# VHH binders against Diaminopimelate decarboxylase (lysA): the designs that were tried, part 4

Target 1, 379 residues: Diaminopimelate decarboxylase (lysA), of Deinococcus radiodurans (q9rtk2)
Amino acid sequence: MSLSRHALQDAAQRFGTPLYLYDAEELDAALWRVQRAFGDARIFYAMKANPNLNLLRRYAAAGVGFECVSLGELLRAEAAGAGGERMILNGPAKSDAEYAAAARLGATIVVDREEEVVLLPPGSRVLVRVNPAMTVSTHEHLATGTARSKFGLTPEQVPGTLAELRDAGHEVLGLHMHIGSAIEQAEDFTAAFARVTELRAHIGGLSVLNVGGGWSLNADLEGIAYEAHEAARVFGAELWVEPGRYLVASAGWLLTRVVGTKRTGRNFCLVDAGMTEFLRPMLYGASHPLYPMWDALATEVWDVAGPACESGDLIARGVPLPTPQRGHLLLIGEAGAYGASMSSTYLSRPRPAEVLWTGHDWQLLRRRETPQDIWAAEV

## First folded at step 4 (VHH)

Design b32 (from B9 with D50S T59Y; framework vhh_5c3l_4)
Fold by ESMFold2-Fast, scan of step 4:
Structure b32 (fold): chain B 379 residues (1-379), chain A 121 residues (1-121)
Amino acid sequence: as target 1 above (379 residues)
Amino acid sequence: QVQLQESGGGLVQPGGSLRLSCAASGFTFSDYGMSWVRQAPGKGLEVVSSISYSGGSTYYADSVKGRFTISRDNAKNTLYLQMNSLKPEDTAVYYCAKDQWELPYYGYDYRGPGTQVTVSS
């Protein structure tokens, strides 16, 4: 990381805490790794990871497209300078306004269910989302409620849906798939790709195979890219990928300040950031690296707790930290994805500022909200 | 083998001045940010000042801002801290520290053995 302790302390002084900070060099490095591994594949940034307009403008300038799951995200992509050929509208429950916006922009629409065939605007550009792990069950009521069961069509439904889309006059580009999250190895894709490529016998060639994203920060990108390109080759298709977390997670941090400590059976480090700034630990049980910005040996374990009046408002449980004191700065790592994008104004707490380290100074990307900003829309 | 050696500490009266030096070896000095950290009796380590690899950017703790100046000479692999208008509260062991390329979970990558600064009348 090109960021030093002095730059981080300067940011805290100039912009206050809690504060989201990003490193331009790390953003560029992550994109370079994806471009290097995937070669001529077309990259669509999964905007849900971090939709900050300034980050989107950086990706648009680099020729990166956008995967969007709402009207607001399509409009952010448009505001960032993307053309429709660089936009994908995804999602299981699209609105009429989202279909209309996608048509106006010329975006590619990912068809998630058979019912959408009759809802599409005339002459839509489409991909059909296939879930290679999902099969039709004789006992459908016993199916588990996972993301895989919620999203996409079964492989068995795909040939019929493609035929219906073509008969309705739509431009059918190919298939979309997303096999999960925290994917580290090429082997995690092998069975899914084998199942999808078996469809070649039934559906013929495709213009596009979009294999989504969901890669962990430790992923073997070269191995994954090789398998993905081989799968696309079976269809004669151009490869598309949708990295989100991978592009931004390691390039962002949440900077918080210790408010105080409490020792009542357990050691609590109380900080000025919590579930309203950074929901991932509470919602997903996510673990994030912590960087105390004070020097001492970590001789005790601490629970890092936020300011919300919720017992679950914990950033971390039972982690070794040097003894914290009021005013000390604590940096939360891998916070560039699903951090600021999932923040809320719960308890009328304003959303934090966002800043970018350029290599020599801080650039403001988003000003800190005031409490009055929170109720500005109330009439 | 990273090695940092501080010098220039001593006894000084309130309002006096001292200049600390840190001689660095065993790494490419011009590639790393450097810091001065101190430990007062009965207290933890406090970052006093930091300087970027090129010397183009500096940081100062509020307690020393306007009184201390950090500088470096990359040709001589030496870090400096000019301390003016010293106060009794500045009494501490001062350490030269090599910054991590990436931030460490447990503090600085390397720290020297320290030099004692005592401000007393």
Scores: ipSAE 0.000, ipTM 0.205, lowest interface PAE 14.5, mean pLDDT 85

Design b36 (from B9 with Y53W W101F; framework vhh_5c3l_4)
Fold by ESMFold2-Fast, scan of step 4:
Structure b36 (fold): chain B 379 residues (1-379), chain A 121 residues (1-121)
Amino acid sequence: as target 1 above (379 residues)
Amino acid sequence: QVQLQESGGGLVQPGGSLRLSCAASGFTFSDYGMSWVRQAPGKGLEVVSDISWSGGSTTYADSVKGRFTISRDNAKNTLYLQMNSLKPEDTAVYYCAKDQFELPYYGYDYRGPGTQVTVSS
């Protein structure tokens, strides 16, 4: 991390807390690691991880495309300066407005279900999403007559769907897949790639194989890239990848301030950020690094709790901290992904500011909302 | 294991300049941020400057901003502090510190033995 205690204290003084912080050096380093590992692969940033327009402009300037899952995300990509050749529209439940916007922009549309074939605008550029995890035993299909899946087509449906798309006049580029999250090793992809490459005998070559993202922050990128390139080679295809969390998580932090303490059978460190700023711990049970910015021996464990009137409004539970006092700063790590992007105005609490460390100074990326901003759209 | 050795301190007149060096060993120098911290007589520790692992980011305490410049040479495992326009208030023992970003303490430092800087007539 290039961020220093002085820079963090300066940010708190100038912009207030709670505050989202990003480090340009860490953003650049993460992108460079992906570019180095994946070589000639085309990178599309999955902006759901963090859609801040200023971060998107940095990626667009670096030649990175965008994976979008809504109209709003397509419009953010456009505002960031991306052309349609650098846009992907994904998602299992697309609206007519989303199809129309994708067509206008020239974006590539990922077909998630067979019903979409008749909903696509004429001459759409498409990928078909295949989910190897949806390949279930024949006994299960026969016994119930039902298959439940939110994402993608089964491998068995792919050849027919590709033919239907071509017959309808669409430009079929190839396949898309996304096998999960927190993927660390190439071996985690092996079975999925084997299932997809088996389709070569049935569907022939492809222009594109998009293998998605979902990589852990400590993933073996070189190993994953090697296996992904081998899978694309089977089809004669260009490789596309969709990193999201990997690019931004470690480059962002949430800076919060201790409001007070409370001891009622457990020790509570009460802070000015909670579920409305940072939903991940409550929603997913996520554990994040914590960095107290005050010096003392950590002799006790503390629950770090937010201001919301909810029993689950905890950032951390049972963590060793030096004794907190009102005014102390606490830094929450790995908060660059699914932090600010999932924030809310619940309890009429305004969303925090977002700032970027450029190497020598702070750049404001998003001003702090006022309470009045929250009800500005109410007539 | 981790070893940091400061040098370059001494007696200098107000308005003068000094360049401090820190030789690092026992760890992969280019993987870690580094800091200069000082302790003035009768005062606590003050972090005066930080530099990222690559040298691409630097920060300074308000007390030294515009006068001090931190730099590093990763090929030589050496950290530097160029001190210009020195003031009597800069009199302190200066320590080189290795940044450690581990729970629960951000920036926990392993420090060297220090080098004395005295600014007086």
Scores: ipSAE 0.006, ipTM 0.413, lowest interface PAE 9.6, mean pLDDT 86

Design b5 (from B9 with D31S T59M; framework vhh_5c3l_4)
Fold by ESMFold2-Fast, scan of step 4:
Structure b5 (fold): chain B 379 residues (1-379), chain A 121 residues (1-121)
Amino acid sequence: as target 1 above (379 residues)
Amino acid sequence: QVQLQESGGGLVQPGGSLRLSCAASGFTFSSYGMSWVRQAPGKGLEVVSDISYSGGSTMYADSVKGRFTISRDNAKNTLYLQMNSLKPEDTAVYYCAKDQWELPYYGYDYRGPGTQVTVSS
């Protein structure tokens, strides 16, 4: 896009590798697409995709709320300047500290199980999460709307739970649902929305219908938005949505450097990033576009392998690349979501720096850790 | 649609000079970095030089550093490469390229048709 070879080379020189890169124009474009498609729906960024405080501040400034699943995420939202009306606490296994923080902040709490009714702070603002028994995800670990999912109540449990919440004095706003990931078409929501809207006969109107997120980068947002708005209209409800990956994935890259090659049965391109920087390929079998920053004809396929002493520490398998050499730069695409947020200090490897391209220069969002940062809490 | 058209190539003797031009259209030229890429007979692509969208920053391959100068005129949507002290090793087809990190262009989503530079006595 707006990023040049020169800008990427400059980033590598100034900040080192491995390095997370973000493009401000791409972040703005993704948000604009969501706002255009969903109109008056309230947007809550699912910060699990990328919780960098500087990115959160950009979303808060744009009036975007936050979907949080931990105490730490609630505190990040607060630090970014969000008010409680712009915060949602979700999750199947909330702690007492999380309930207390949500109450203090005035956040909306998503009730995931009947047992939570007696655990909620007095006068909590709540949504009840319903599992419509749907899945559109092709990867089992990312599926949340299945009959075997650990998330949400069955439709049959919803009317009773709503009554118990009201009897306990809580402010019941409505329902929450999230059917999965990699959703491309409105039709993927059709059965789930039909199942949920059947509840109208039993529970009446709602103030809010929150349909979550899980949209692929190729999703028909206008079609999905139309169906979601129609489902909300059945309840007379305001529509809420929780995009995560969609807002940040294509706006971020991981820049790595080739440290060497190995030809033993297969061709290995060894790079300075692996499972500790970018867990998705190993954990989910995820495939990401690769952009070599060196010039030659790609005559062979390569496995791109990280530095960890794990046979599964692979960024990619069997990809066509021009012959790598030590020092060459390799760019990994669609790395803005579930990349830096899932990084670790395994093997005492420091987490990478994160930088933002503003259109004219690089802004540091997160400095590179030192090894000493990793054991700073050990005395 | 992106269009890039190189010109200014030709035959020149060792030690001579040439100035290449690239006329760009179909995109907002001032918003993208640009590069010159070459391919010598029997060899792969080599990035010769690149320039930032504003012209404020430039990089050069070691093989041409000190001899070649990249520049741009955003008002004219034109990229230039001034080549001095030419060597037989500089003989290649020279391509103007718009930056984008995508296979198979190895860092460039568009290249022009190229202009031939031959350095020979």
Scores: ipSAE 0.000, ipTM 0.240, lowest interface PAE 13.7, mean pLDDT 85

Design b7 (from B9 with D31S S57R; framework vhh_5c3l_4)
Fold by ESMFold2-Fast, scan of step 4:
Structure b7 (fold): chain B 379 residues (1-379), chain A 121 residues (1-121)
Amino acid sequence: as target 1 above (379 residues)
Amino acid sequence: QVQLQESGGGLVQPGGSLRLSCAASGFTFSSYGMSWVRQAPGKGLEVVSDISYSGGRTTYADSVKGRFTISRDNAKNTLYLQMNSLKPEDTAVYYCAKDQWELPYYGYDYRGPGTQVTVSS
């Protein structure tokens, strides 16, 4: 990161805390790494990771498309300047309004279940989502596959669904797949690609193979790209990818301020951000790097706790930190994805501002809410 | 490529003084905060001092406060540490570090090779 401690202190003074901050250089670097590794593949940013309109405009300007899972996300993509050829509507439970918006925009619709064939607007551009992990063996444990069964069709359902879509007059582009999250290496795709490419014998060639995203921040992108291109080549297809977290996570931070400390049975560092600003630690047990912005040796471990009246409102547990004092700034890393996008107004706490470091100054991307913003829709 | 080259270390008696220098290249020096970090024999890394990109803000570890002074010359791309009233406990390898927030330990990049400071007798 190109950010200095002085720039971060300036941000806290100008915009208050808690505060989401992003680094333009890091956003550009992450996109460049994806473009470099995947070459001529089409990139669709999975905006669920961070749907801030200003970030979407940066991606649209770079020729990046958008993967959307709601009407609101389709409208954000449109507001960012994307055309329909740069939009994908995904999701297991689409509404009539979402189908209508996708048709109006000319978006590609990912068919997640066979029943959608009769719900699609006439002449829809479609991909069929296949879940290769749903192929059941006699001795597989139920716990292994249940979460993945929510998304996509089994490989066995794919040929029939493609035929029905073509018979109904839709433009069938190809297949979509998404094998999970925290994917680090090409080998993690090997079995999934093998099962999907076996379909070539039953369905012939395709125009598009969309392999989704889910890459860890440490992923071997070149290795993954090589295997993905080989899978697309089996179908004679153009490769599409849907990075989300990879593009924005490391380019964003949550800046919080120490409110106080408490030593009861454990050491607590109480901060002005918690589950309402940053849900990931509570929801997923996620660990995030912490950067204290005060000088001292970390001789004790601390639990970093938020302001909510919830026992689980912990940002971190048992982390070595220099002794905190009220007013000290603490930076939470890898917070650019699934941070601001999952924030809430629980407890009538306003959502934080979001700012971008341009290399020379801070640009406001989202103003801090007021309490009155929270109940503005109440009549 | 970030390059940091420390100099000015050596042997000094207790109560003596040394001035460390760090020549920086491969990045826009005036745009980044800089730090001095040390590692004493058999101990972990300790952040000694930090300075903002403009030189307008400085911080010091409690162990060196009042004795050490950090400064920078942005025109010369050089960081300095003036060390006064040196104690045997100050014996360590001193590293010049560029501020990089991806590091879990205070966000510093330890790219300099270090310079040895020995305070004895």
Scores: ipSAE 0.000, ipTM 0.196, lowest interface PAE 13.6, mean pLDDT 85

Design b8 (from B9 with S57K Y108F; framework vhh_5c3l_4)
Fold by ESMFold2-Fast, scan of step 4:
Structure b8 (fold): chain B 379 residues (1-379), chain A 121 residues (1-121)
Amino acid sequence: as target 1 above (379 residues)
Amino acid sequence: QVQLQESGGGLVQPGGSLRLSCAASGFTFSDYGMSWVRQAPGKGLEVVSDISYSGGKTTYADSVKGRFTISRDNAKNTLYLQMNSLKPEDTAVYYCAKDQWELPYYGFDYRGPGTQVTVSS
């Protein structure tokens, strides 16, 4: 991180708290690691991790495409300057408006179920999503490549679906797969690739093999890239990948301010950010690094709690922390992915501002909402 | 053993100037970033300025930007804060601090005993 303690204090003073911070150098470094490991593979950023238009413009300028799962995300990709060949529409439950927008933009559509064959616009460019039916070492809500997942076709359904798509006049580019999220074990990817490459005997060559993303920050990226390239080679296919979390998580932080403390059986550090700003700890039991911006030894453990009247509105539980006082700043790490993108206006709390550290100053990426912004659409 | 000793504080009229110094010992001063931190009566700590190990990069709180200048002399193991156009709101105890970034904590490794700055007519 190129960020100084003083730059963080400057951000809090200029933009208020809670505040999302991004580091341009860390964003560039993460993309460089993916480009280095995957070589000539085409990269599609899974924008669900963080759809901020300014981040999307950076990726578009670098030649990175976008994986989209809604009409809004397709329109964000278009606004960021992406052409249709750099857009993928995914998702298990697409609307007619999403199909129409994908056709207009020339996006590649990922077919998730057989019923979609008759719903596709004429002459659509398609990938078929295959579920490799594997066991993964990840949280239940993050696993997508299991036998009981709502995502993708079974391997048995793939040859027939490809034939139906071709008979209907669609341009069938190849296959898509995604085995899960926050997966740390390289061997889980190896097993999935082996299962998908068995289809070669039934379906022949492909133009594209898209292996998705879901890499943890500690994943062996070079090892995964090697296995992915070997799988694509079996089909004679170009390799596509869809990193999301990996590209942005470590490049972002949530800056919050201590509003008070409470000792009632447990020690509570009450902060101005909670489930409405950062849902991950409550929803997934996620643990995030915490960086107190004050200078004392951590002699006690604290629960870091947000302002919502929900018992589960905890950022962290039982963590060693120097004794907090009202006004102290606390930085929450690895918050660049599924933080701002999952924020809500619950309790009529406005969404925080987002700023980017350029290496020498802050750039505003999103202004702080006002309470009035929340009910502006109410008639 | 890290030791930091501030000096140069005192009573000054609004619009006046003071120069604070911090003498550092017990570590390789040129390898670490340094900060000036203040605490006003009844308030928490505020970082007012930060300087990189080489002196090539500096930052300032909005409240002092354009009025204060941080600098260092690595040959003398000394950190400075030049304070111009002082305001009553600048009244605080000023500490120099050795910069630190270490997982899971980001904060001050060490700070000195402080020097009092009082801005009053």
Scores: ipSAE 0.000, ipTM 0.156, lowest interface PAE 14.1, mean pLDDT 85

Design b9x (from B9 with S57Y E102S; framework vhh_5c3l_4)
Fold by ESMFold2-Fast, scan of step 4:
Structure b9x (fold): chain B 379 residues (1-379), chain A 121 residues (1-121)
Amino acid sequence: as target 1 above (379 residues)
Amino acid sequence: QVQLQESGGGLVQPGGSLRLSCAASGFTFSDYGMSWVRQAPGKGLEVVSDISYSGGYTTYADSVKGRFTISRDNAKNTLYLQMNSLKPEDTAVYYCAKDQWSLPYYGYDYRGPGTQVTVSS
């Protein structure tokens, strides 16, 4: 579980910094917790959290399916060895190429709007996404189950849309729902499940109820699983779930190196990673655990700042750290989800390498880009 | 209250072997990674080896890799270090340490009183 100082220092020396690190034991442990809590539910990894092909191959080998929201993600799932029965195509604004690829692969398509009925390839396997119109405690960019959300159909639209899909010759498996992110307790799902299960009187039984994901790392998985299984039982349905962040966030870290310090009103710890490697703090105001890899008493607070010429390029504000010095290593935790997957080449900064701790050595999952890789497509 | 007690040190000739033990109490041993740390005369602390909470993952300093083996017995709350092909450079006080963080290794919450290993002809 723990990555030793020797393993981390070895990784920094062999692969450079900034560097994404994953722990195979932690990946396996997170999946085991989901499997234990949800029992016979089918698990579809929401690969938007981390689409690294080597991580996808691990999940495919474990029998885990994939929730995809683009052509590229469908092709990643195929490259990882998944069959179409283990693929879901979701998204509010699908292209013709995405519909065609889903049909070719035999993927299940999540219908997000009534207009899609006439856009679907013949004989498509479908779920209808229902927005239960419930309020959840989460960031606006992550809230999908509210009345203002761009995602899904209203409960009132669902019976008519199911009828239109059946009349058009599609295989209607059931419903999909996703109420938000950072969900910690069963109570956050209870009201949404109650709203959705009211549809039973109008639509009858279903083959599948897909309740999505959005669980926080502190989530009461057993409580959530209990409520989800009860909702599926109302329809006589098989339960599907779409964990993303929960499976990979705690199994990944971003390793950065202190470039220097600056004391101008505030104390700044300048590091070689920022918004181009790890956008979450700037975009969402996210807080991440920090693990300084040098020994000293933490007597002062520091702002951890990246190399971009942006005032908001901060990894952390006002955090207690031992006094940093150039060359010191700093590890950023809970970085396995929405870290590498959201990285950019802004300022012509190359994307980091990604490595996996196997228990005895590092496996390279993605090589570090060169600056020349960034402009290789320019003619 | 966390307690760590090392044993098994002593005088040994170059090329010899020793097995160190650390008895742990006052915490749930199976929830934490553990380390062996040493301090040679006149030198700073060096992390020798780390082991995960389950024992499934281990690491070693380059100076001891291939010669030392870390292991644990969670049923007995005991950490071990098997030291083979000992060199004079291995002379140090060896400390058992409870990792400060379960994920990733970052310094020590607690360190035992240590056991002396002397490698000399």
Scores: ipSAE 0.000, ipTM 0.219, lowest interface PAE 13.7, mean pLDDT 85

Design c1 (from C6 with F101E Y104D; framework vhh_7ubx_2)
Fold by ESMFold2-Fast, scan of step 4:
Structure c1 (fold): chain B 379 residues (1-379), chain A 122 residues (1-122)
Amino acid sequence: as target 1 above (379 residues)
Amino acid sequence: QVQLVESGGGLVQPGGSLRLSCAASGFTFSTYWMTWVRQAPGKGPEWIATINSGGSTMRDDSTKGRFTISRDNAKNTLYLQMTSLKPEDTALYYCATGYTEKWDDTSEYDYRGPGTQVTVSS
């Protein structure tokens, strides 16, 4: 972030807390890194990471497409100015309304199961999602024979499904794959790409190979791009990629205020943000960088806890912090993805505002909800 | 063996530029937040800038228009580009892991380098 501590304190004063803030230059820099590494590949932003309409408009203006997994996301992409050629409808459990919207918009539909062949609108543009068996890292492996991902077809099902789609009159563009999340190295793709490219002997060439996203913030993008381009080359295909978290996570923060402290066997720093604003630590056990906006020697460890009456409503556990006091500001990093997008109105707590640092001042992207906004739809 | 080694310091004229480097080894550099801190003779440590694993930066207001922090995760290297240098920028410049405005040698998670001297003088 190109931001100073003073700009952050100004934001808290002007917009209140908790507050999501983004840096425009960091958003642009992340996109540039992807464009630099992947060259001619077509980029589709996976908006599930952050669907704020103002962020979507920035990506649409840059020529970036959108990967959508619901009717609402397709409509957000349309509202952002994207044409159907820049839209992908993905998801394992699509509704009739979603198929109809995709057809109306001219979006590319990712077929996740054989049953979908008869559910597709006539003349649909399609990719078939393949789920190759693979390990994401040395320490994380897919369960062997005990569980399978709910996503995609096995490689063995792909040739038959492609034939059925073509026989039904659909425009079959190629394949889609998504091998996992937190992917750091090209080597993590080796087995998956080998398995998928073996299909070349059975299915021939493709127009598109979409390799999805799921890259960690520290991923070797150049190495991954090289392997992805080589896999696409085997099919003679154009490469498509679907970054989400990589594009927005490091460009966003959650600003919270200390409401109090408590010492009962453990030290608790109580803040005005919790699971309703930022679900990741509770749901995934995620660790996020913390930046205290006050100075003092960190002599003790603290649990940073939210306002919900849930024992798991912790943003951080056992972290060294300078002694907090009511009114102090705490900045939570890497919160641009799966933060605001996963927020809720649980406990009738209103969703926070979202603001963008433009390099000179703050731009409001989303106003803070009022409690009355939460029950406005109740009749 | 965790090491951070700064380089690129030296004598420079007022208005000049320098690029500092910090070579990291012995830990997974790409997952760490990295900070530049300076210490002038007779003064305490002064935080300059922090960069997270994805490349997003935070900077102290007094230097933000003149100093740029960056990283190259493939090379395990942190950088500080300094422009329009002033005599008051004379200090020993350190790189460290994490975010801190107070340099605390007691931190179990902190690694820091020996520093590189920057002297701005005619």
Scores: ipSAE 0.000, ipTM 0.124, lowest interface PAE 20.0, mean pLDDT 83

